VH-VL binders against s5sc42. Designs and how they scored, part 25

Target 1, 176 residues: s5sc42
Amino acid sequence: MTVDALSNADNQDLRDNFIANRFLSHEAKLLDQRRFTEWLDLLDDEIRYIVPLRLMALDFDREVRADSFHINDGKVNLKVRAKRSSVSSGWGETPPSRTLRLVGSVMTDRIDQEGVLEVESAVIIYRQRAAIGQGDVLAFRRTDWLRIDGGTVKLLKRVALLTDASLATPNLAIFL
Short names: E, the ipSAE of ESMFold2; O, the ipSAE of OpenDDE; V2, 0.75 times the mean of E and O plus 0.25 times the DockQ between their complexes.

## First folded at step 9 (VH-VL; framework fv_cixutumumab)

Design x4 (at its last look DockQ between E and O 0.55; V2 from the best seeds 0.00; counts 0 for: pae O 8.3 > 2)
Fold by ESMFold2, look of step 9:
Structure x4 (fold): chain C 176 residues (1-176), chain A 125 residues (1-125), chain B 108 residues (1-108)
Amino acid sequence: as target 1 above (176 residues)
Amino acid sequence: EVQLVQSGAEVKKPGSSVKVSCKASGGTFSSYTISWVRQAPGQGLEWMGGIIPIYDIANYAQKFQGRVTITADKSTSTAYMELSSLRSEDTAVYYCARDSGLWFGELSPYYMDVWGKGTTVTVSS
Amino acid sequence: SSELTQDPAVSVALGQTVRITCQGDSLRSYYATWYQQKPGQAPILVIYGKNNRPSGIPDRFSGSSSGNTASLTITGAQAEDEADYYCNSRDSEGDHLVFGGGTKLTVL
């Protein structure tokens, strides 16, 4: 009995998918455990973190405005958000959320940019704030660009597209 | 109303440093961010950077990265801007201003609603 | 800044309407904020957000935007409106604040 070896293209896809799954799973764990300092270490210094403004439209492919955003952050702004999320008990502060992230449907592609892996995934985040008894679910697709450099993997860019197409989207005090 | 009181005018030599203070009164300091804006004689306004005192996180315009340090002392409600390696083109009025919020890259507008009177810094040989 | 462009000067006859413009790519994504500055004085906030006026700013001042252009409109210009006007917004990356070069308004 013989099992055919994977093609070179299959092996590349397997390695890419393994790298992406490990990175995204590790990131999700850090965020769920509120380990923000370690999470920030996963971010490339040139990171762009983007959550587009979604508008309802007749055509599905026209629901997203490319030039309008809920969030468009570099690393300094993400440090501020991380610091804000780790602070509690002050006036105007809310107790921290409990989250559980499930990342799946991971697809990877090499692109024409040296050392960069394009990763599509589906994400579900269950969030329960300590001040309320009910939680909510955020579900979205995102595209990540991972920079692979000398054995390290960093998040270079993230575009998270929320399923909610209205301005009544949930408070984005958590990282997507 | 909140007031921002700045330190007095300074005359400095090229290559030295200057540290300008900005004291907030009449409101809570930690609820604001403090921005620094300069204006050379006959020129426009130029944002230098700012600080979020409760997080002790400063953000600097690219042009000033490496030469400017912005700090805050929450106990005295005072922000400081220090500019090093002074050159003649650093001669300007330096304003501090209260910023409406944090730098999140959100659709929310940033605006500076309270300004200090400015501190004149002259850099001459 | 090269990121936000304003005409250096504009004139308006007393009582007439004038529009001061500010152009930049970041204005497609972010609101412009407008400041008035008279000689020897600190700037004051006149318009922020879509079209919000702080207390004390006359309703003859309004803001608008379309595409990459934001505008400050003064309807029925008064002599005291003669000043420099600066637009301000986030830069193209969204990380920093930038000012336009300023527009000197002369009321004739």
Scores: ipSAE 0.194, ipTM 0.689, lowest interface PAE 4.9, mean pLDDT 82
Fold by OpenDDE, look of step 9:
Structure x4 (fold): chain C 176 residues (1-176), chain A 125 residues (1-125), chain B 108 residues (1-108)
Amino acid sequence: as target 1 above (176 residues)
Amino acid sequence: EVQLVQSGAEVKKPGSSVKVSCKASGGTFSSYTISWVRQAPGQGLEWMGGIIPIYDIANYAQKFQGRVTITADKSTSTAYMELSSLRSEDTAVYYCARDSGLWFGELSPYYMDVWGKGTTVTVSS
Amino acid sequence: SSELTQDPAVSVALGQTVRITCQGDSLRSYYATWYQQKPGQAPILVIYGKNNRPSGIPDRFSGSSSGNTASLTITGAQAEDEADYYCNSRDSEGDHLVFGGGTKLTVL
């Protein structure tokens, strides 16, 4: 990375990065507080939420398959997941876990699609399932596409790639 | 044993709407969803949409988006499918079926294990 | 949305084995569900998941998958197996369901 690349940031870049950080931080807060209804409102109607399956491979480039996913959901399925998380049922995590989400390393870039901001970030989620024992840590990088329209910001697409190939939990019952 | 009892045959004019009911007898919908599938005469099965009654969340095939409405009454264990702006091409047997998943649960196999007997809807001038 | 394709018709001799195949991109990611339908009747679930058979379905029915294909196999076809068979799965996006065009099985 060159000094010029870092020093040539303009006001738009600064604003984009600010918007992205604020948006993702707010999102994290909502999820940590289990405010799922409000979280759903952050999602674009055309949302695509993707968590690829990482396979153990000798070749790093072969670890991610385009046809294998932990999650590949649209808006409807995300609503279902939110409902499952919001109710005490045998479908999700019972009792509900407590989470702390840290979002960092946020980088933004404008893409060729008008009104869409591409955002890369690193995320750490601490999840405490019960009063006994240490919680789990999920670490992942993700790429988000934010739709900026009319002063509103919505999550249009998310691809989250888990750092670990194996999940410590049998179910990915939380939003990343 | 859970059975799905559907409403009777309907004859409708083009441009009108039809609402078909599907009542669970011998049990409730429980943790299942209800899907609607139609079959035109001599044709194959076509998925229209489904609903998760306990959450009141419905999803539709793109082909029917905006024209079909699927609802459920949990108190009566009854699901409804309303199709508007009827056309002659909508002439078909309409089936309700119990869907195994809460809308495609995590890596769970999907199946429709209980079917209604079907409701014949005829659209003619 | 993704499509599932089936041969419109196949035949099998009594007591022989027949394989009905369903093809589609979504089958790379999702299992196929198979239904049997006889004239004037509602479909009946025969196979789902990797190779699950509901109670009441004879063990001569089995399911398999390979690549972008899923197959229903009837080992030792009986006269009563004559029917239409439909495959079903989630679409590529995983938000909708799709049916194959159906296969008419004739038992000779």
Scores: ipSAE 0.015, ipTM 0.596, lowest interface PAE 8.3, mean pLDDT 87
ESMFold2 (binder alone), look of step 9: mean pLDDT 88; pTM 0.928

Design x5 (at its last look DockQ between E and O 0.04; V2 from the best seeds 0.00; counts 0 for: pae O 11.9 > 2, placed apart)
Fold by OpenDDE, look of step 9:
Structure x5 (fold): chain C 176 residues (1-176), chain A 125 residues (1-125), chain B 108 residues (1-108)
Amino acid sequence: as target 1 above (176 residues)
Amino acid sequence: EVQLVQSGAEVKKPGSSVKVSCKASGYTFTSYTISWVRQAPGQGLEWMGGIIPIYDIANYAQKFQGRVTITADKSTSTAYMELSSLRSEDTAVYYCARDSGLWFGEFSPYYMDVWGKGTTVTVSS
Amino acid sequence: SSELTQDPAVSVALGQTVRITCQGDSLRSYYATWYQQKPGQAPILVIYGKNNRPSGIPDRFSGSSSGNTASLTITGAQAEDEADYYCNSRDSDSDHLVFGGGTKLTVL
């Protein structure tokens, strides 16, 4: 990549990247703070939230199966998951896990679909489940599609691919 | 057609328990919650509790906590409401209803759009 | 739990407009859901959200809210509208549901 290629970004590109970074950073904050109701408001009604299973393969292009997912949910199911996570009465994780989400490497691109911004990012989530002990680290790349409409930004689609294929848990009790 | 079919009328003695069933059909059972509402003779509607079948998460009205148990069988698309330590005041028609999502979010529209025909429970000595 | 209050009874002349009001603190945060119930029948959803009507509900039914109140309005009351009407809302603190006491509507 040349310096000229990077420096030729126009004002729209800068705005798009700014919007994406702010949106995803805000989202991360909401989730880290367990503000799930507000998080749900960031989601488009047509949201598709996908976390594929990664298979161990020699060819990276074959690691993702189209029919196997940790999560493949629409708005309704995401709401249910969010509610479950917000329940303090011992449902889900006890004690609730603490998380820190770092979103970086944010790149944006306008796609053919009007009003939709494609956003690629890398995410690290540190998750502490217990008061004592080493927490878990989740690392993944993510592609998001943000709907920009009427001055509002909502998450239309997300595909998060975990870097580590070793996660065998059938229920990913965390939003990526 | 979306419908909820409830079990038949029950006559119970004080101190006993009653379990009412509600079989759902015509929609994806796990996409909605089921709420239970009762109505004593000549009285208003009273929410008892509800369940999110997909996670078996139930919520109960404070008045009935400890005395009511709401469950769901996803395999049969059936919800159950069991009320124990029955009293004469528990004499009522008990309704199950499809709930749009009591717990689906603060700003989500809420409604019970499909109701069972009700189950009459009579508690008498 | 929060309480919702309704007038126990109201009347309306045929073809006229009537408003049934529900009042409670929960209504400051949540929309009311309205149900119609006729004798010997299960309740029927008539209004929910800001002003949503389910399929099959006549457009003469509408909902509104103001402050800690919600209202069901029937514009051009018909004889078949005679029924009990219940408002319902969420309790913001407990995630419980609460019903109003119901309003018996008589169409004259």
Scores: ipSAE 0.005, ipTM 0.566, lowest interface PAE 11.9, mean pLDDT 87
Fold by ESMFold2, look of step 9:
Structure x5 (fold): chain C 176 residues (1-176), chain A 125 residues (1-125), chain B 108 residues (1-108)
Amino acid sequence: as target 1 above (176 residues)
Amino acid sequence: EVQLVQSGAEVKKPGSSVKVSCKASGYTFTSYTISWVRQAPGQGLEWMGGIIPIYDIANYAQKFQGRVTITADKSTSTAYMELSSLRSEDTAVYYCARDSGLWFGEFSPYYMDVWGKGTTVTVSS
Amino acid sequence: SSELTQDPAVSVALGQTVRITCQGDSLRSYYATWYQQKPGQAPILVIYGKNNRPSGIPDRFSGSSSGNTASLTITGAQAEDEADYYCNSRDSDSDHLVFGGGTKLTVL
């Protein structure tokens, strides 16, 4: 059995996939360990964090129109979410959820924008409410755009598409 | 009664800075954001930025990024807006306003339900 | 692309109905908030969310949205309704708020 030498294009694809997998695995670890300040340092200053919500039964008077529900955060709004997530509710019956993130099916592509890597992945988050031991699973696909600038990798954009619309409620506290 | 009391009118030279205060009373200061809106003579309203006092997180309109600093003193329930490197086109009335709750939760509406009376800032030689 | 566009001026005869419009891409995703401003005064909130009136705003004021357009409707316009009206919304491309250019309402 023989293994042909990788072409220059194959070597770039291999490096791109390694970079993406390392970045996403590191991010998942930071979020699971609730290291939000370090997580925010992974974000490009111009980040767009987008979660299209498929809540068909939601009927509330809100700033968001009923026919177009989504989370659409920049870095300021993500800092606010991180501050909220770092503070326990302060009541023993409602501690913060514990999470375990698994990221897989990672596919990468260099797109028409220089220094930007497009990354598709499938994500499973096991979430356990510590006080009761109750757990559930959030499963979704997401597309990430990673800016690679020298040795620095930053998250420039994320689009996460939830597969269970009944779990996508207002004030989501878990980063996707 | 919910009230926002702003500091008095100011006359400034180009290149200097101005710091406008906004003292809140009649509500829990940390439960709402404070936004700053200006209006040049004969012109429309322009959102400059705001602050979430409980987190000390400020948000600035792109046009003012680098020139504006918005702060809050929770012990005195007072917000401040400082604009530096003043130019004649910064001549305007500057309003503070209480807007809807905390920034978190994009589905909550953002609206400014209580306004200060405004602070006139004149920038001239 | 994130701008909110309003007509600069609109007229209405006393007692008639008028519609002030606000248009922009962000309004596909977010409701407009409406403010009234009379000369020499701070703005006041008129409509927020889907169609909510704060206390003290007459029921002749209402709001609606369709597509990328929001509207403020005043039925039975009165002389005291003569003012500038501004729409305001979240910007779909940032964490910022944006105002429309304002509409001067003249009650004839």
Scores: ipSAE 0.451, ipTM 0.789, lowest interface PAE 2.5, mean pLDDT 84
ESMFold2 (binder alone), look of step 9: mean pLDDT 90; pTM 0.932

Design x6 (at its last look DockQ between E and O 0.30; V2 from the best seeds 0.00; counts 0 for: pae E 4.7 > 2)
Fold by OpenDDE, look of step 9:
Parts: C-alpha cells; sequence; structure tokens
Structure x6 (fold): chain C 176 residues (1-176), chain A 125 residues (1-125), chain B 108 residues (1-108)
C-alpha cells in the first residue's frame, strides 16, 4: 500500500470515519445493555440484516453460500427477534447471556448511492452464558451501509460473516 | 375444530371508521399470527396487514399504513382490524386468516390455512 | 414493493392437466402459496412451500417453481376444481404479503 493511499484522506473521510465509529460504538453499547427498543430505532425501515452461512471449503471463494443464511431479515423480523430477546422465553437462553462487543478496524467509503456510507469493520463479541464456565467468543467481519440523511444516521444494510464456520447454536441468539 | 369467527356485516358512511373482530378457537392463539385480507366485489384478494399476538407486533401493507390498525386480545383470543377514513372503494369483504407466521422466519413456508367467513363492509353515502 | 401477475383466465378439459402460473420478482426468493376460491366462499389453502398440500386437498394439486415463477398444476382436472386461484408470497422486502390478481379456471 502506498503512502499516498494511506494519507490521502480529506476532511470528508475523517468525518465519515468518525461518524461510523461513533455509530457502531453506540450500537454496540445499546446491544450490550439490551436496549433493544433504542437499537431498533437505529435501523432504517428498509434494513436488510444478513448473516450468511460459511462452509468449510478448500477455496475461500466458495466458503460463502449465496442462498444460505443464519439470518436474512427485514425490519419486522428484527423487531420480532428483539422482542424475543427482551422476554424470558426469548432465544432459549434463560437467563439471557451477557455480551461485550468490540468494534474495530473501521474503514469507510462513499459509494455511488447518494447518502449512503459503506463501512467495513471487525467485531469480537464475548458472550457469557447463564451456565457457570467460560464464555464464548464470536469473531466476524461485517459490511454496513449507513444512510445519512438530514443529520440522521441509520443502518440500512448489514452483512456479517462469521469467521468460525462451526457455530454451536444453529440460531443466533444475539445480534451481530 | 379450528375456526375463526368474524363479526357481522357493517354499513358505514364515508369518513367513518369500522372495526371488525375475529375470534379464534380450537388452537393456541399465541402460536400463530393473524392476517387480514380484503376483497372488493369482483376483485382479487388484497393483504392489509397482520399481527403476532404473542408479541403484539403488527405490520401493514403500505397502501393502508396510517389508516389501518390491527390489534389482538390474548385473553379473548380475538383479533381486530380497524379501518378509518372510509371511502367507497373500501367496500369489500374483509377476511381474517390464521397466519403460519409471516415474521417467524423468511425461510419457512408461509400459509394462511384457516379463514374466517368474511365480514362485508359497505361504504356508501 | 413487489407484485405478482397471473393470467386472468384459463380453461381445461375434464380429466386433463392444467398449469396456472404466477410471476414476480419476489418469487426468486420466496415460495408461493396458492389458494382456491369459489363464489361466495372464503379462500382455501391448496399448496404452500415447495410442494406441500394441506390435509383434505387432493393429490392432483401440486406446486412448482422456476426462476421468478411459481406454478399450480392440477393433474386430472375435476368439475369441482372450477374456481378462482390466487398465488401469494412475501414481497421483495420479506415484510409484507402480496397476492396475484387471480386466475379463473374453467373446467370444460
Amino acid sequence: as target 1 above (176 residues)
Amino acid sequence: EVQLVQSGAEVKKPGSSVKVSCKASGYTFTSYTISWVRQAPGQGLEWMGGIIPIYDIANYAQKFQGRVTITADKSTSTAYMELSSLRSEDTAVYYCARDSGLWFGELSPYYMDVWGKGTTVTVSS
Amino acid sequence: SSELTQDPAVSVALGQTVRITCQGDSLRSYYATWYQQKPGQAPILVIYGKNNRPSGIPDRFSGSSSGNTASLTITGAQAEDEADYYCNSRDSSGDHLVFGGGTKLTVL
């Protein structure tokens, strides 16, 4: 990578990166605190939330299935998931797990779509389940598309790809 | 026997509101969703919206957004559909139907397997 | 927002096979559900999912899909099969439902 590529950021790039980092950090905090109602307010009405399945393949390009997902939800389904997580009968975890989300490696890019910021990040989630013992770690990269309109920032689309293909739980009980 | 019993026919003036009820029996009310579908005379079926009673989450077709309200009473296993600002083109038979769960999973098959007999709503001056 | 399109009318001779087709972009992502409706009656579920029949629906009814299309096939049409048939699916967003315009099936 050239020095110019690394240092050729302008004020807009700095602002974009700042916005993205603040947004995602705030989101992480909301989720860790189980503030799901407020989290839902961060989502665009046209949100698409996608978590593809990763296959164990020899070829990296074949690891991601285009037609298989852990999650592929719109706004209504996300509301349902949030509601489930808010009640005792939620995701089958009673009591619910505690989480710590770390978001890093945030990179932003403007795309052709007006008012949309593309954001790449790496995320680690530590999850402590109700059972006594060591918690588990979820690590993944994700691409987010943030809609910036009228001073408001909302999550328009998210694609999160789990690093570990072997997910112990068939259904994700937490938001990524 | 699983059945949905709807309220009787309604005759309304333009600008008024109508509230149709749908009482469910023969199954666990909270295990399914309820959808509302209407059909104008000689026309096709039109989905209006639905509700997940257990979570009290309702969703609406864009066409009816802001004008329709769908609710559910778990204690009586009854769903309601209220349509406001009625106009002549709202004249139709309104059906409630047991919904397999529109919002329980997009990968799951969807169906409405039990239907009410319909409620005729006539809007006329 | 998505829409489903159907031919308004089709005919089939008694004992013959007929296919009613539904077309729409959402059908690339979601299965179609099929309903039968006779005059003055509520719709009846006949096919859902890949090819599932509810209890009480004759096995002459079957469902299939290809690309952006879904089809209801009646193999060996009976007189009582004369009715309107509607396809239904989630829209492209997955958050709403949409119906086709319906197909009037006449059994000759």
Scores: ipSAE 0.177, ipTM 0.727, lowest interface PAE 3.6, mean pLDDT 89
Fold by ESMFold2, look of step 9:
Order: C-alpha cells, then structure tokens, then sequence
Structure x6 (fold): chain C 176 residues (1-176), chain A 125 residues (1-125), chain B 108 residues (1-108)
C-alpha cells in the first residue's frame, strides 16, 4: 500500500474544496438563523437562482416548457423574496419555520471561467413549523458557481434540483 | 371596482422633468406591483419599471436607469413616475398598470390585469 | 436584457384560425403574457401563464409555447378581434419585463 505525495493540482483541489465547504456552511447558518441581509451580501450582483421542475432539453419534441421552473430569479427578485419572507415571519402570524440545513458530498471543479468554482453538493433541510406536528425533510442535489475575487467569495449561480417523482412540498418559501 | 386613475396630460420643454401620478383604488395597494409602460406615437409598448409599495423597492429597465424614478405613497395609494432630462423622443402615452407578479411561482405568474387610461406627455420646443 | 420578436402584421379571413408568434431566448424559462390593444385604448390582458384567460375573454383565444416561441391562437376570428397584440415576458436576468414589438391583426 503506497500513498503518493500530493501534486500541485491535488493541493489546489483541496483548497477549492475547503473554500466551498466553508462558504456553503456559512450560508446555511445564515439562512437557518434567518439573517437574510447578510445572506444577500453573499450573492453576486449578477446571480442566477434556479430551481427547475425538470431538465430543459428532455422534452420529447424539443419544446421548452415555461412551467419547467419553480424559481428562476436574479438579485432583485431574490431581495424581494427575502423581504417578503421576513415580513411573513412577523409576530402577527404563526411563528416562522425552524430549519436545519446539512450540506455534504461537496465536490469542486475549476471551470473555463477565471476565478469561478463549480461546486456540487447534497443538501438536506429539516423544516419544523412551530406548534405544528411532524416537520418536513427536503433532500436534493445542488450545483453552485462561486466567484472568488481577491479573497471574497460570492454565489454567482445556483441550480437546485427537486427531482422527486412528485413535488411533496409545494411551498418554496425556504431558500434552497 | 379596481381602478387606476392617472394625472392629466402634460406639455414639457426639452431638458425638463415630468411626474405622472397613478392613484389606485378597490384593492389592497401593497399586494401588487405598479408597473409603468410607455408608448410613443405609432410605436409599441415599452416597460419602464415598477415598484412594490410596501417594501419601497423600485426596479427599472436598463434603458431608463438614471433618468426615471418610481415612488409610491402608501397613505394615498398613489404611485409616481418621474422622468428627467426630457427630449422629444420621450413624447408618448405613459400607462400605469397593476402587476400581479412578485414571484415566478406556480400560482402567481406575472401579468398586468388593470391598466390606467394613460397620460399623454408631449415634449416640444 | 433579451428581446421578444413578433411579426409586425398578420391577416386572417373572418371565421378562420390565426396564430401570432413571439420569439425570444427568455421564453425557454418564463411564461409569455399576451395583451390586446385597440386604437386609442389601453391594452387588455388576453392570456397569461400557460393558457389562462381572464374573465370576459372568449375561449377562441388560447396560448401555447414551444422552445423559445410563444403563440397566441385565435380560432374562428371575428371582426372585433382586429387589434394590435403584444407578448410580454421576463428578460434573461429574471428581474425586468420586456414587450415584443407588437403584431397588427387585420380581419378580412
């Protein structure tokens, strides 16, 4: 059994994975704590936030169906969604849902765009609405593109795949 | 009855500003976006921007960024569109419209279901 | 910002079927909304979402989409259908609305 020394490429992969894991862990904490202003600061101004219902190119007649997305937002719409979520969690209605996000199976790759990491992960979100019975579990795979610029890391693009045969929880008020 | 009532026609000189009002009634003002759409004589419709009144979040088409300001007064259920540095090509009918969409969700698609009658703005020497 | 392209004019014989099209890359991701405008009047919503008609719109109006193309279909066209028709959707950023250039429908 021989263990080879790490190459320069292997060291870069380790650094990339560390950066991605730290970013995603921090983001998950902000979202679980409902710190939406700080979460919005993690987003690149040109962010694309996508939750497809199904893959685009899989339509048998090449038709791209407009109902193929639950969410397809830029930063302005994400700002609105965050503020709307904050208001609806106010004292005048049921207490806000508690969430716990677990992000794992993190894999990173450098792509042909300078300073951008492509990050795949598996995500589990437990959501419990206070004063209500058993909570929900959302499990999905996610691809993120992180822009690294001068030590600053921003989310440039997110695709979260809800690929279960049926959509069990139609409320997508939770950020994925 | 849901209504959007706009201010009257305006005649302006080049280089000045115009502010058009849009008073909403018959619905919960904060539940919808107010969009502004203009139409030059003989031309098509052009979206200028919109505002979500409860959050005071305005959103502008790139073409108008820096020249247009859209505001809302929740106490009077009135939205305003101000266009500055007017030039002759800004001569148009300016519409306000109630837009249903805040989200691209399964039950809340984007559509403008109630329109004002329009405000004619003429920019001439 | 993405553009929506419509043919500027289309004619249909009374009682026949006509299709008005709208093309743009953002239509792969977003619904097209359709508006009717008669001379001197504000636009009226005709079709929204996948194929929803607001109250007061005859069922001869329908909407569909395929790829980067959305279509408004009028079956059994009537004289009152003569108008300009505009498609509308979100642009590629998801933050802005854009209109097509409009299609003048003439009913012969």
Amino acid sequence: as target 1 above (176 residues)
Amino acid sequence: EVQLVQSGAEVKKPGSSVKVSCKASGYTFTSYTISWVRQAPGQGLEWMGGIIPIYDIANYAQKFQGRVTITADKSTSTAYMELSSLRSEDTAVYYCARDSGLWFGELSPYYMDVWGKGTTVTVSS
Amino acid sequence: SSELTQDPAVSVALGQTVRITCQGDSLRSYYATWYQQKPGQAPILVIYGKNNRPSGIPDRFSGSSSGNTASLTITGAQAEDEADYYCNSRDSSGDHLVFGGGTKLTVL
Scores: ipSAE 0.242, ipTM 0.702, lowest interface PAE 4.7, mean pLDDT 83
ESMFold2 (binder alone), look of step 9: mean pLDDT 91; pTM 0.940

## First folded at step 10 (VH-VL; framework fv_cixutumumab)

Design y1 (at its last look DockQ between E and O 0.42; V2 from the best seeds 0.00; counts 0 for: pae O 4.6 > 2)
Fold by OpenDDE, look of step 10:
Structure y1 (fold): chain C 176 residues (1-176), chain A 125 residues (1-125), chain B 108 residues (1-108)
Amino acid sequence: as target 1 above (176 residues)
Amino acid sequence: EVQLVQSGAEVKKPGSSVKVSCKASGYTFTSYTISWVRQAPGQGLEWMGGIIPIYDIANYAQKFQGRVTITADKSTSTAYMELSSLRSEDTAVYYCARDSGLFWGELSPYYMDVWGKGTTVTVSS
Amino acid sequence: SSELTQDPAVSVALGQTVRITCQGDSLRSYYATWYQQKPGQAPILVIYGKNNRPSGIPDRFSGSSSGNTASLTITGAQAEDEADYYCNSRDSSSDHLVFGGGTKLTVL
């Protein structure tokens, strides 16, 4: 990539990057604070939330299509997951995990689809599940598609690719 | 015995609405989802939607989006399916079924293991 | 939305083996659930998951999958197996469920 390509950002690019960073930072905060109802409100009604198995993952430059997923959820299933996390029941983690999400390396690009912003990011999640012992770290890259419509920003699609492919599905009881 | 008891046959005019009930018994109502499936005469099975009673979360097939409403009353262990703006093409047997994994995750086996006997809805002018 | 396709009709001789196949992109990611339906009756679950058989279903019923296909196999077909069989799966692109068109099995 050329220096000119990297530095040729206009005001719209700056705005897009700002929007993306603010959105994802806010999202991370909501999730860390277990504000799931509010988090759900950030999701587009047509949300597709995908966490593929790494073996089936494709480059983020293209739409990732895999035959196997850790998660492949729409809005309804995400609501269910949120409810499970919110309710003290045998279905959720006991005790709930404490998380810290760091979102970085945010890059934005306008795509051909009107009103949609493509966002690439790197994410690290520190998760503490027990009072005693070290927490674990989840690291992944993801591509998000944000719908920008009428001054509102919603998460339309997310593809998160775990760096560590050895993670068991049960360990993904958190939103990425 | 686990069973789903549905309401009786309905005869409706075009443009009207029908609400079919499905009373569950013999199991914990909130431990399963309820799906609604219809079958037109001589046709195949068609999924309409489902509800997770414990969370009161419903999902609908795209074809019926905006025209169908699925609800559940946990106090009576009863699920409901209301279909509005009825057309002649809506003439069918409507089934409720106990659904094990509509929204339980990708790794969970999915099946509808208990079915109601069906409710015949006839739409005619 | 993904679709599941089935042959509309198949036949099998009494005591022989028949395979009913379901095809669709969703089957690459999800197992098929199979239902048997006889005239005037509600569907009955016969196979789900990788190859799970509910209580009461004869062991001659089995399920398999390969690629974008799933199959219900009846090993040693009986007269009472004559019925319509439907495959069902989760839509890979939505949270919806989808049925195949059904296969009418005739036992000869």
Scores: ipSAE 0.022, ipTM 0.666, lowest interface PAE 4.6, mean pLDDT 88
Fold by ESMFold2, look of step 10:
Structure y1 (fold): chain C 176 residues (1-176), chain A 125 residues (1-125), chain B 108 residues (1-108)
Amino acid sequence: as target 1 above (176 residues)
Amino acid sequence: EVQLVQSGAEVKKPGSSVKVSCKASGYTFTSYTISWVRQAPGQGLEWMGGIIPIYDIANYAQKFQGRVTITADKSTSTAYMELSSLRSEDTAVYYCARDSGLFWGELSPYYMDVWGKGTTVTVSS
Amino acid sequence: SSELTQDPAVSVALGQTVRITCQGDSLRSYYATWYQQKPGQAPILVIYGKNNRPSGIPDRFSGSSSGNTASLTITGAQAEDEADYYCNSRDSSSDHLVFGGGTKLTVL
């Protein structure tokens, strides 16, 4: 492999990776701080937010279609989910979970759709309830499509693939 | 007894607006969504949109986006559907229905189990 | 893609079995919900989820799904089953619901 002077193509790739890393880092911070209204502002109005469901063969008689999803949301459904998270955590009976999101292994690629950047990343979310005890870890890979338009960056599409294929995580309470 | 009582029939001119009410009783209004479904004479059912009253979040079918406004008044347990810029093609019976979901078509069973009797809206030139 | 397609009309002889179908790509991901509507009346729910029947709906009504197709089956059809039947489901590409065009069932 030769290390040559940066070309214009190399500079674009560096800028794309910088944009993706900053966007995903900023998003993760907003979600960890439960700043959901600001998080919703990062979403394109045409967003598709997808978490596929993978069934274990042991539970064939469930009331779930084989090609179904944990989540298949547009912006309206994401607003509902964000609002539900705020309401459920605003009551004195149960304090909200603490989370820390680490986003890494970020790779970017320009695709045929103008102004759209395809981003692959690996994500680890550490979650601990306010009560004493060890937290749990959710690890997954996701693909994001970022729309870059006139100096703004919006999340246009997300597909998050959970490493755990069981139905033990229905009604996910946290955003991936 | 769970019931949805709708406002009476309306006759409207093209270009005007209509606002149909749907008063809920016999259940906790904020535990369900309200959907609006219309049916033109001799035609099928058409979902227009709905509202989740506890969150005050409305969802509109693409065909009606920009012309329909769906609201809810939690204090009176009443939902409203307002359709603007009426055309003759908007002549229909407008139904409200209690919807089982807090999300639009989520994994759990999703169904409209209680329907209003319908409100006939006639748009005449 | 998100459209739900139903045959406009089907017939069944009194006491026989009939199957009303609903087809669409969204049915690969979501179950259909079925409604019965008689002339001049509001629709009523007859089947939801995989094969759930609300109280008051006769056990001759059942639902099934395979691939992109959902079916409503009426065994031992009665005269009062003559009605329009609509399938309804989530649109897999949006946050919206969609109805099929309806099937008029005639009991002969």
Scores: ipSAE 0.576, ipTM 0.827, lowest interface PAE 2.0, mean pLDDT 85
ESMFold2 (binder alone), look of step 10: mean pLDDT 90; pTM 0.930

